Miniprotein binders against q9h3h3. Designs and how they scored, part 275

Target 1, 235 residues: q9h3h3
Amino acid sequence: EDGFTAEHLAAEAMAADMDPWLVFDARTTPATELDAWLAKYPPSQVTRYGDPGSPNSEPVGWIAVYGQGYSPNSGDVQGLQAAWEALQTSGRPITPGTLRQLAITHHVLSGKWLMHLAPGFKLDHAWAGIARAVVEGQLQVAKVSPRAKEGGRQVICVYTDDFTDRLGVLEADSAIRAAGIKCLLTYKPDVYTYLGIYRANRWHLCPTLYESRFQLGGSARGSRVLDRANNVELT
Below, E stands for the ipSAE of ESMFold2; O stands for the ipSAE of OpenDDE; V2 stands for 0.75 times the mean of E and O plus 0.25 times the DockQ between their complexes.

## First folded at step 20 (miniprotein)

Design WL16 (at its last look DockQ between E and O 0.87; V2 from the best seeds 0.80)
Fold by OpenDDE base, look of step 20:
Parts: structure tokens; C-alpha cells; sequence
Structure WL16 (fold): chain B 235 residues (1-235), chain A 85 residues (1-85)
């Protein structure tokens, strides 16, 4: 059940990437307009296919906010995919280290913190916090999935430029937490998405590199970021 | 890149300072829960700032972080005191 759901979610995410996006671009739009834009396009109300009565009449793949320092750099995704096919054909062992090296070689270094939230006020509030953090330059770029017909959980993705930069990953975690988000976060490199590496993959690779848990009470206050590959806490 | 690390440091410090100001404002309003949360967020940012300062080997940056940590800890102690009251 978990594997089929992960592949399905991935296929849906790829399909959503091809549909129009609702974008607030802080490079071209004054920050003072953010609140009006958030009010116009609350993620819980924006529908994937532009349902009647939704803020959008047309299909929307993602709702996104671009920060002032955002520069899209996808690297050589085609070269990455070709190298991955060749590697599979070679029968060589595939490890997290192999994927890291492929990512570095092809400059496909982006990754994202992921949070899954039910549609509603909590989602919209979380998104507003993230969007503000992006516009304020605390984060570079974020996106949220629109509401699906089935009413499933929506995902907020907060990107970092380099999944190999542990400091950058931790900085983004700290910024997400400072935006008031307390839920579980998982960090996934985009290379894993481009190569179709999901849960229960045949290589037994964990698609999540990092996990962040937040705690307000007790002796260990704050965010705990776990390196899943090494089973080591980074914080 | 040293300059990039300095930019990261300054971003973290500015975040922490803003969070601490907001925590002080929450404390003045008697919103102890919000104050505590904001202080914790500030401490998270300061922890990373300290790490960056250590990488840079800059004692002045370390001192700035330490001063802010002390401020955050004092505020946290005050919040904890008021919660017990």
C-alpha cells in the first residue's frame, strides 16, 4: 500500500509540474502585496482542476513563492538520467553515496523539506508563514500543492539549493520552525525524484535524507534533525 | 566562501534578534507561551550562527552570538519563572 501510494503521489507531482502555477514572485512583486495574494489564493481552497467556486478557474499544479534570491538551477537532469540508466545496466551496487556522486557530477543538488497537512486553516496558516519567510529572504523558494478532489493531505515543499550543504539544510529547518511550523519534516533531494526513487524501491534506498522533529517542552527544546542514512542527529 | 558564510551568519543573527524582540513583546503582553516559543526559535538560529562563527574562526562573531544566547537564556528563565507563578 505504501509503495503504490508513493509512486502515485510522485506521478501526480510530476503531472502537477506541467500544469500552470500560481506564483508570487518577490523579485517582481512588492512584499506588501503578499497578504492580498495569500487571501486570494489560500491553498486549502485552490483546487487542482479549477473546480466551480474555487479561486482558480483553470487547473493549477502548484502554488509557489519565489524569494528575492531565487535562481532556478536544475542542473543537467538529462545527463543525470542517462548516467542512472547506464549505472543500472552495469549491475554495479547502488548506494546513497552513488546517488550523491551522480547528483554532484550533474549539478542536480536541489532538495526540499516536505510537510504534509490536511486542508484547512492550519495548512493555510502554515503556508502563509512559509510564504512570508520566503519574501523576507529567510527561505529561497517554496511551493504547496493545491486541494485535490479526494481531500487528501496537501504538501508544502521548502527548497534548498544544495542537499549536500548540511548547514543550508539546517538553516532552512530553523527558518521553517521560526515560521511556526511544528510538524514532522522530511528532507528529500530532487535527484531522488528525478530518478524515480520512492519508498519501497528495489535498491532499498531511503528517499528521505533527513528528518526533523520539533519539541517545545522537555530537556531537548527545538528542532532535532536526524540524518537517516547514518542514523545520526545533526542538531 | 567566507563572504557567503558571513552572509549566512548575519541572516541567522538578524533572525534571532527579531525573534527575541518579538519574545520580549509577547512577554510584556503576558503571552508566556508565545514568548517561550519565540525564544526557542531564536536559540535555534543562534546555535547555527555559533557554528558558522566557529567555521570562520572569528572571535568577534562568536562574542556576538554568545551575547545573544545570554539574552535569550535570561528571557527564557524569566518566562519559566512567570509560568511557575
Amino acid sequence: as target 1 above (235 residues)
Amino acid sequence: DREELIRRFERLVRRAERLLRRAEEALKRGDLETAEELIIYALMSLKLAKWVAEILGDPELLERVEELVERAERLLEEVERLKRE
Scores: ipSAE 0.806, ipTM 0.930, lowest interface PAE 0.5, mean pLDDT 92
Fold by ESMFold2, look of step 20:
Structure WL16 (fold): chain B 235 residues (1-235), chain A 85 residues (1-85)
Amino acid sequence: as target 1 above (235 residues)
Amino acid sequence: DREELIRRFERLVRRAERLLRRAEEALKRGDLETAEELIIYALMSLKLAKWVAEILGDPELLERVEELVERAERLLEEVERLKRE
């Protein structure tokens, strides 16, 4: 059978968050050093636990690039989690609207566009494009997972600071596309991550808020972005 | 906030202008596929800029966007013409 559960996947994500990260921080590092750094640490070669022959000898949880204007703001995560516990015991229905309101109340508004790619040239090329866009100021912050020991798809996360700001989320989508990314993108608010709500959750919540598909041809050239919660096309 | 919307508008327009200049350079090199892609990216940025200008209700900003869209569309037509050759 599959062998993976939502609890197992959450534990692996938490472990990655706690392990060392490889970070290019544009706030303290000249942009001219980016290409050398990308060549040293391609995500298809950086291993999760430091496999023989990889660029890293120690575990790496994430590879990240921070833009020059990046200002971390997680909001009131502790208050959010407390209110979530209270909500679960209250008997009130748990809906996407409930999660949205909790996130707004506690200022936990960040979210991320996600893409999943197999290891290799396409992954490394996509990451390099995203990293350059971050350093150039077109995107704020991004991270990519290292290669797992079994191999398999890796994820690039491109953050935005407010999932309720549709224009800002769409602006980030356009910047990702301008970096040459043509694959399917999905958008997940961080509130779901902080509350441990993943795809197979007991409330049947869909952590994917937006979905972006890109086309160069036809009558609808560009991104088509769907709001999954309201079943409305934004573009 | 009106100031934030104006900053977003200018950011989106600046991106579109840069993309169109890159598309013109790609066209000069004969790289028609790259030119086409850059023009589409520019049009995506301009679509969002138009949305912001509509929220602001500013006819001068709308006119700026439409002029850039017209420029992008003319460039795209030139690229398409050359691909048929």
Scores: ipSAE 0.753, ipTM 0.915, lowest interface PAE 1.0, mean pLDDT 89
ESMFold2 (binder alone), look of step 20: mean pLDDT 89; pTM 0.874

Design WL2 (at its last look DockQ between E and O 0.86; V2 from the best seeds 0.82)
Fold by OpenDDE base, look of step 20:
Formats: sequence, structure tokens, C-alpha cells
Structure WL2 (fold): chain B 235 residues (1-235), chain A 85 residues (1-85)
Amino acid sequence: as target 1 above (235 residues)
Amino acid sequence: DREELIRRFERLVRRAERLLRRAEEALKRGDLETAEDLIIYALMSLKLAKWIAEMLGDPELLERVEELVERAERLLEEVERLKRE
């Protein structure tokens, strides 16, 4: 059940990437307009297919905010995929280290913190906090999935430029937490998405490199970031 | 890149300072829960700033972080005191 759901969610995410995006670009739009834009396009109300009565009349793949320092760099995704096919054909062992090296070689280094939230006020509030953090230059870029017909959880993705930069991953976690978000976060490199490496993959690779939990009580209150590959706390 | 690390440091410090100011404002309003959250967020940012300062080997940056940590800890102690009353 978990594998089929993960592949389905991935296919849906890829399909959503091809549909129009609702974008607030802080490079071209004054920060003072953010609140009006957030009010116009609350993620809980924006529908995937532009349902009647939604803020959008047309299909929307993602709602996104670009920061001032955002520069899209996807690297050599085609070369990455070709190298991955060749690697599979070779019968060589595939490890997290193999994927890391492929990512580095092809400059496909982006990754994202993921949070899943039910549609509603909490989602919209979380998104508003993230969007503000992006516009304020605390984060580079973020996106949120629109509301699906089935009313499932929506995902907020907060990107970092380099999943191999542990400090950068932790900086993004700290910024997300500073936006008031206390839910579970999982970090996934985009290379895993591009190579179709999901939960329950045949290589037994964990697609989540990091997990962040926020401790709500005690003397150790704060974010705890776990390296899932090494089972080591980074914070 | 040293310059990039300095930029990261300054961003973290600015975040922490803003969070601490907001925490002080929350304390003035008697919103102890919000104040505590903001202080914790500041401390998280300062922890990373400290790591950067250590990587840079810059004692002035370390001192700046330590001063802000001390400020955050004092505010946290005040929140904890007020929560017990």
C-alpha cells in the first residue's frame, strides 16, 4: 500500500509540474503585495483542476514563491538519467553514496524539506509563514500543492540548493521552524525524484535523507534533525 | 567560501535578533508561550551561527553569537520564572 501510494504521489507531482503555476516572484513583485497574493490564493482553496468557486479557474500544478536570490539550476538531469540507466544495466551495487556521486557529477544537487498538512487554516497559515520567509530572504524558494478533489493532505516543499551541504539543510530547517512550523519534516534530494526512487524501491534506498522533529517540551525544546542514512542526530 | 559563510552567519544573526525582539514584545504582552517559541527559534539560529563562527575561526563572530545566546537564555529564564508564578 505504501509503495503504490508513493509512486502515485510522485506521478501526480510530476504531472503537476507540467501544469501552470501560481507564482509570487519577489524578484519582480514588491514584498508589500505578498499579503494580498496570499489572501487571493490560499492553498486550501486553490484547486488542482480549477473547480467552480475556486480562486483559480484553470488547472494549477503548484503555488510557489520565489525569493530574491532564487536562481533555477536543475543541472544535467538528462545526463543523470542516462548514467542511472547505465548503472542499472551494469549490475553494480547501488547505494546512497552512488546516488550522491551521480548527483554531484551531473550537478543535480537540489533538495527539499517536505511537510504534509490537511487542507485548512493550519495549512494556509504555515504557507503564509513560509512565503514570508522566502520573500524576506530566509529561504530561497518554496511551493505548495493545490487542493485535490479527494481532500487529501497538501504538501509544502521548501528547497535548498545543495542536499550535500548539511549546514544549508539545517539553515532551512531553522528558518522553517522560525516560521512557526512544528510538524514533522522530511528532506528529499531531487535526484531521488528524477530517478524514480520512492518508498519500497527495489534497491532498498531510503528516499528521505533527513528527518526533522520539533520537540515541544522539556529542556531540549527545539528542532532535532536526524540523518536517516547514518542514524545520527545532526543538531 | 569565506564570504558566503559570513553572509550565512549574518543572516542567522539577523534572524535571531529579530526573533529575540519579538520575544521581548511577547513577554511585555504576557504571551509566555509565544515568547518561549521565539526564543527557541532564536537559539536554533544562533547554534548554526556559532558553528559558522567556529569554522571561520573568528573570535569576534563568536563573541557576537555568545552575547546573543546569553540574551536569549536570560529571556528564557524570565519566561520560565513567569510560567511558575
Scores: ipSAE 0.829, ipTM 0.942, lowest interface PAE 0.5, mean pLDDT 92
Fold by ESMFold2, look of step 20:
Structure WL2 (fold): chain B 235 residues (1-235), chain A 85 residues (1-85)
Amino acid sequence: as target 1 above (235 residues)
Amino acid sequence: DREELIRRFERLVRRAERLLRRAEEALKRGDLETAEDLIIYALMSLKLAKWIAEMLGDPELLERVEELVERAERLLEEVERLKRE
């Protein structure tokens, strides 16, 4: 059932959020230490629960890099969640428009570009590029999931502070591409995450707002970014 | 608001300038694929900088972007010429 699936995904996300994170915080750590940290904790080798032979002996929920200028502001998440419960009780329809309005009303405006990569050199190289972009000030904050199981894909999340700032979301896309990342990117506002709304949710909402596809050759080289809500190409 | 847009513009221009310098170095060592990638990334950054300059309505900022776009396009033509050899 869709409801069971969404509840399970929310529980897994909460468990990872609650476990310890491995964090490189540029606000308190010199940038010259980044490469050593990346070599110590490659995401393809950091395990979710501390498998034998991994660099971590304890569970790791996320591996993260905070930029020099990162100022955390989740907004009024508690108020958002309360309003969400009230909305569900009210009998009023749940639509993408009502979710957007809840996010704006409660100032829960952050979102993230997502990429999914298999464990290995490509993942570690992509993460290193993103981490350097964060420390250099091109991006604000990013995280990557640890290795959970053999052959399973891992996710890199690159955050932006305002999903309503379309240009800012495109700026983050360009910074990701400048780090050498050419795979498909999808963008999800954090409001969906805080409310536990994933792709297979019971309300049939689509949490992906934008898609970015990179084209190297030809006359239209660069990112092609599609706005999924309006079916329009932004680039 | 306006000052934040100027900050974002300058960040994008500085990024493009660094990417073009790296592209020139890659070109000097014959790494045409890397040079091409870096030029494309620079042009992506300049496209966004141009949008900001247009929002600001500042002809000097627009001219700065166009100068860098011309530089990027010349480098790309050189890379493509060398790839045909």
Scores: ipSAE 0.792, ipTM 0.933, lowest interface PAE 0.7, mean pLDDT 88
ESMFold2 (binder alone), look of step 20: mean pLDDT 89; pTM 0.876

Design WL3 (at its last look DockQ between E and O 0.90; V2 from the best seeds 0.82)
Fold by OpenDDE base, look of step 20:
Structure WL3 (fold): chain B 235 residues (1-235), chain A 85 residues (1-85)
Amino acid sequence: as target 1 above (235 residues)
Amino acid sequence: DREELIRRFERLVRRAERLLRRAEEALKRGDLETAEELIIYALMSLKLAKMIAEMLGDPELLERVEELVERAERLLEEVERLKRE
């Protein structure tokens, strides 16, 4: 059990959002340059604080790839947060349905598939596969955390525009699998991040809406996507 | 939006076709494990394409997906046959 509380990982992720990003933008950079960029900035070697001998001399929050169809739309995050505070003060029950309705009302619909990998070749290879899928238009946007000093797991985030669009969530899962990634995936809406809803929260809300497991052999070949809220398989 | 669903469908189908071509190439090289993996990825994409075609109520899109599914299944049967030899 990596001793970092879900709260610590979240605080680090928020702090990382404020630091400079290393970005490959397929809208402005030719796809032919992707391999050189991946070779220059392998995520296992890019350090969070720009350690001596790293590819980066300055702090890096995230390494990201933007696809041709990427359009940043964060919705009304401030209005969402204000409505969340008001809801907490009201003493009304808070359910996954409540969070969904808040997200819809404030147009904060983005979510992400998450995978956690140890630093090294497997991480860099997974990232290269995802980055290629983004540049090829199979995915819209992805990011990976840089290497921490403590050598902990790095996270790859693959975004979808709407966590309420089950088809879109499944499409992203299929694209991630087609990129050669076989590990456990968890899907988290960004609304849960913005509202500070992590594992073991006081409302007992599961911050993970979907879980994807991949299997090559047996009777059920392929990806199995579980709706965690309803305990129903979507695939 | 119908046009968006069609775009999604076409993206899934193009992915599946590319994966199946790569699977055929892997099969020609005798790389049965890679071929199987690629076929499974193609079938995943085709399953979603089928869902979209059903949502659209478009029989031509359904037929196109079914043809690709049949191709993928035939390739999978061939891989399974060769793994047993």
Scores: ipSAE 0.830, ipTM 0.939, lowest interface PAE 0.5, mean pLDDT 92
Fold by ESMFold2, look of step 20:
Structure WL3 (fold): chain B 235 residues (1-235), chain A 85 residues (1-85)
Amino acid sequence: as target 1 above (235 residues)
Amino acid sequence: DREELIRRFERLVRRAERLLRRAEEALKRGDLETAEELIIYALMSLKLAKMIAEMLGDPELLERVEELVERAERLLEEVERLKRE
């Protein structure tokens, strides 16, 4: 398939997080510089390890844009991880509800909308739209993966600060769509990422909390956002 | 958080207003598909603004949203009419 397992995905995520990032920080950089920055670092051309001919000569883990309202707060991740270990040995059920409570207890509330796109114009255009939305204050923070040597799909992550604020998650979806993004979006709370819970995990948990599908025509136009845990439409 | 809700409301309304102005411009030049897209984005923003106005219990904010929804619906009807021509 893609050759990645849950253990591989966790290790790759950690490595990318620890490598240097290319960041446009609206809190310290004038918005007028954004277009030049986007032109210099299109995600379809920025390579993970600094290949010859790429705009970057050094490894890049992520390309990111921080909005003026971005206030990083991962919460009590260490306490979350310790409580997770204790829960696994306790014999108590591991459910989406127990993960939600762990996230609330340890204030690890951030999450992200994800979209996967092939390298090329469509990816670069989508990223530029998202980056502009962040700098304009419509979104708080976003990142996009660099190009891998094997040339697979890349991911854009658009963060929200509280996955329990469903209205705020819907506001982010709306801002993404207004940037011209029509593809499938999936939403993953960061608690699942910090605990290394990916698709096909041993607990059969679904790390995708929400799914957004967009349509322009017909009687149901706009986003249709489904809560995957409860099989309930939010929109 | 009331002041935060007001900020979120204003952001959503300003977004909708800009989207509707762009939709009107697209309509003026005959770009019906772009106009339709922008109107849909505006309506999405207004739906969320309405939810916030309801949470705030502020009838003046609800009136602002309703006025913009009516404007968006008129534009959408015009786009549909022109597609039939």
Scores: ipSAE 0.767, ipTM 0.923, lowest interface PAE 0.8, mean pLDDT 89
ESMFold2 (binder alone), look of step 20: mean pLDDT 89; pTM 0.872

Design WL4 (at its last look DockQ between E and O 0.93; V2 from the best seeds 0.83)
Fold by OpenDDE base, look of step 21:
Structure WL4 (fold): chain B 235 residues (1-235), chain A 85 residues (1-85)
Amino acid sequence: as target 1 above (235 residues)
Amino acid sequence: DREELIRRFERLVRRAERLLRRAEEALKRGDLETAEELIIYALMSLKLARWIAEMLGDPELLERVEELVERAERLLEEVERLKRE
């Protein structure tokens, strides 16, 4: 039982967003410098609060890589939140369709594939693969959480521009797999994060829209992507 | 947008071609496991490329995907043969 409540993890993620980020920006930095940057800031060694002996002396919220085509567009998050409060006050039923419509209306369409890995070589290797895929233009943007004091799992987030574009979600999955990542992936829209929709929320909404499992052997080779809302395989 | 779908198609195809070239290089080195993985990754990209070609109704794009799938399958058969040896 990973003792961290979904709310605690969310609060930590929000706090981390406010701290400085270690960023490799492929728009301004030559791709040839990526390997040196990865060696300097392996996510398993970068610490959340800049512990003695860590590569960072100051607090780090996230380690991120921006691709050439990265354009930050958060949409109207404030309008989204206001509409969400009004909806809650109205007592109208809240469904995944409601959230999708709110997201579309306010242009808050970003989402991310998530993977959780223990600190160590496997994490650093996975991150290096993702970072290369971003710099090569196979992915737009990714981030990884720094090492926490408690040694908990770190999360890699790989973003897509539109969670309503199923093909785009699948393209990102295929790129992540091509980077050598074989673990379970879950896809979460950012709108769910902005509205505080986590595991065990009062509306019984599943915060994960998609799940990807990968297999190399047997009759089912490759990724299997499940639409969790409809319980349908997309691949 | 048709142009965006074409751009996405071309990106997937380029990825698949790169992966298949790397798989061939792995085969030459006798690294059958790496070759197999790379072929599987290529096939994943080609599956999505096929879907785009079908959405576009473009027979030329479909043919390009089919040729690459056939190449991937031949390489996979070779890997499987060599693993049994």
Scores: ipSAE 0.838, ipTM 0.943, lowest interface PAE 0.5, mean pLDDT 92
Fold by ESMFold2, look of step 20:
Structure WL4 (fold): chain B 235 residues (1-235), chain A 85 residues (1-85)
Amino acid sequence: as target 1 above (235 residues)
Amino acid sequence: DREELIRRFERLVRRAERLLRRAEEALKRGDLETAEELIIYALMSLKLARWIAEMLGDPELLERVEELVERAERLLEEVERLKRE
């Protein structure tokens, strides 16, 4: 195998983004229809390309739920990308702080909590809890990947509108936990995605800002949220 | 924005109130594990609500949070005592 794995993964991600999405949009669909929709399209059964016996006959890139208050705004992505190119040629240091300021200047502030689960009851249950939290107004928007042909792990993404609002990111963590989700969560700002900055990048930047670990026992019950950039606990 | 912080505070408090009511229902049916879990989620929500009330400098909001925290802690003590029986 050669070095096109990152290019291949990027092409697959673009294809998923461009393929049809299965969307429950609370802005236009009554909340009473959510349970039937969830039963019709469990993420462990919805297939990427529409296999026989699946609920979908055509490709599905993502399964998504939009909350009543969801107001999409990616910000000035083109200006961000131009300023990023200028920064790289300027001789100024590239640090998490300069990326944060770049994101603020161009209003590219969204980010997401991520969780990875194997197909099956646990995934479907987690997604249903997240979807209900979105429709109830506790979260703004979430999506989950459909099942791959060989049932590998799937991802649930729960978006927040401003990664610099640490309290708001913690509010989303608390809503996710209240939906019964106890697994590891990682938080990634969208600015890193728009600039093509991945884990093994040449600037040694860490695209994961926060990790959330949950426990019910002991003296520190609840989420322990670690700021990976500064190696300090927020909670 | 003060109005937005108040909306976030109210959302967190309403969530905590619902979680505590569900914890009480779980206690009624003897489901101590579920009750404990729901109380912990409520306390997480209240910790963030307290943070907002402090940023707003509003003693009425802070008092509302403190009353709910006391209720949650009393329920948790009850759950723990029942587990020992």
Scores: ipSAE 0.808, ipTM 0.935, lowest interface PAE 0.7, mean pLDDT 89
ESMFold2 (binder alone), look of step 20: mean pLDDT 89; pTM 0.878
OpenDDE base, look of step 20: ipSAE 0.835; ipTM 0.942
ESMFold2, look of step 21: ipSAE 0.770; ipTM 0.924
ESMFold2 (binder alone), look of step 21: mean pLDDT 88; pTM 0.873

Design WL5 (at its last look DockQ between E and O 0.96; V2 from the best seeds 0.84)
Fold by OpenDDE base, look of step 20:
Structure WL5 (fold): chain B 235 residues (1-235), chain A 85 residues (1-85)
Amino acid sequence: as target 1 above (235 residues)
Amino acid sequence: DREELIRRFERLVRRAERLLRRAEEALKRGDLETAEELIIYALMSLKLAKWIAELLGDPELLERVEELVERAERLLEEVERLKRE
């Protein structure tokens, strides 16, 4: 994917954040209602713009599930952005360490495991597993993109509170795997999204901090989580 | 925070225990593939629980994890045995 494609996808994701969300909030809704909600709003059928015959008549940016322990904390995103602009103007070298320090300073520490799946039963099943894990308190919050007109892949995002907490990142990976997800996972800090750092960025920064691969067979069973910055396996 | 680490530990252990129970149920049904998968998920959770117990320096937590690991490994050996028959 070229930089333009990555920027376009990011712009679409930001636009989706501003549209209405379909939310199951486990803090206010009984867990017993989850299955009915999942049946009503399967991600493969929920359309981005509320197409005729879809479960939604209005545009939907995201489908989300909030766990009991979910507390939205975005930190100081505005301060982060201002500091980033100042840093760019300074001509100082920009490294992954620089971004980490900016994130810490401004308390913008959230990150997400990402999985991309084609629309259909496998996506809906994966989402149901993740949603259940959130409601059961194994995960805090997750969202899935609605179906696009082009029929492209949908993304499931599973959040962690702190991308600098390696244990927390690994805990989320283990929970995602326990939900039956076997595909490739990539972990991206939200700070990279807020600063517009995508693939093929001018700073040559990898926006993916971690990759998780799952294997059932062989000598190394389970998830292998790779730190992309250091090229070290964490598991 | 010690208390937070303990909460994380307990969550991982509860997950592992649930997965192992489900694996045992799958095994009883003759669903060896599902049993194996569930055991692997349990072992993943127990690995993290072990790390937490080590970080806490708590021998009781370590012992609890080790007991569950042994249970998981026994179940895995049984599944592997049955897959070879």
Scores: ipSAE 0.835, ipTM 0.943, lowest interface PAE 0.5, mean pLDDT 92
Fold by ESMFold2, look of step 20:
Structure WL5 (fold): chain B 235 residues (1-235), chain A 85 residues (1-85)
Amino acid sequence: as target 1 above (235 residues)
Amino acid sequence: DREELIRRFERLVRRAERLLRRAEEALKRGDLETAEELIIYALMSLKLAKWIAELLGDPELLERVEELVERAERLLEEVERLKRE
């Protein structure tokens, strides 16, 4: 049952990754075109499969914005996957520490802050803020899921280069907050995604490395970021 | 490396400066909630800039951050005073 959940999540992620993406690429597209693009493709209206009345006529896996400094580098994913299979056969314990070491060894260091929002104005507004932050150079790369047939929550992913650079991960959190995002954020290293390890996995691993909670009122203002692995507050 | 840390420091400081200017404009309009939010975002950025200045061991960078923190704190005190009125 745990393996069933991981298999289904991996298949869903693969399908979305392989379908066409709607991309604003700041490396090749003038920044002045961003607002028109955002108005044409609000994530609450872009449908996964191109439903009637949507702005897209074809399936869309993701809506993405690439910043001027975006330099894709997924690392040695094939070597990572091979080492993962060998580890599972070896009889050695599978722990967050062994996943971290595999990611470092194979240079698969990227990760992402995630937020989940219902379709509507708040989602579209949040995405627009993130997209502007990317084009302005405050963030490197972000993507948002299209509207599902059922109309459930959608996800915005904001990428960072190196999950072991805690300061850089916090810098991204601060940029997200400065874009007006107040909801819960969770941070997941990409190594978990490449290995198909999701919340309901057979190893009982938690793919969430950090959680960020934001408060404007009270005694503590700003982001409070918890390191889930060490139960330590970073902020 | 050191050059990368300096670039990250400068980005964070420029972000904070822009946020504080926007907070001052919001304060002039009487939009106290927006002003408060922007000041908090600026302070978050400055906290990280301070961390980088400490890693670099550069007292000039640290002084720049501390001056901006003082400016942000003065603005926040003014906003909080006005919200209580």
Scores: ipSAE 0.767, ipTM 0.925, lowest interface PAE 0.8, mean pLDDT 89
ESMFold2 (binder alone), look of step 20: mean pLDDT 89; pTM 0.877

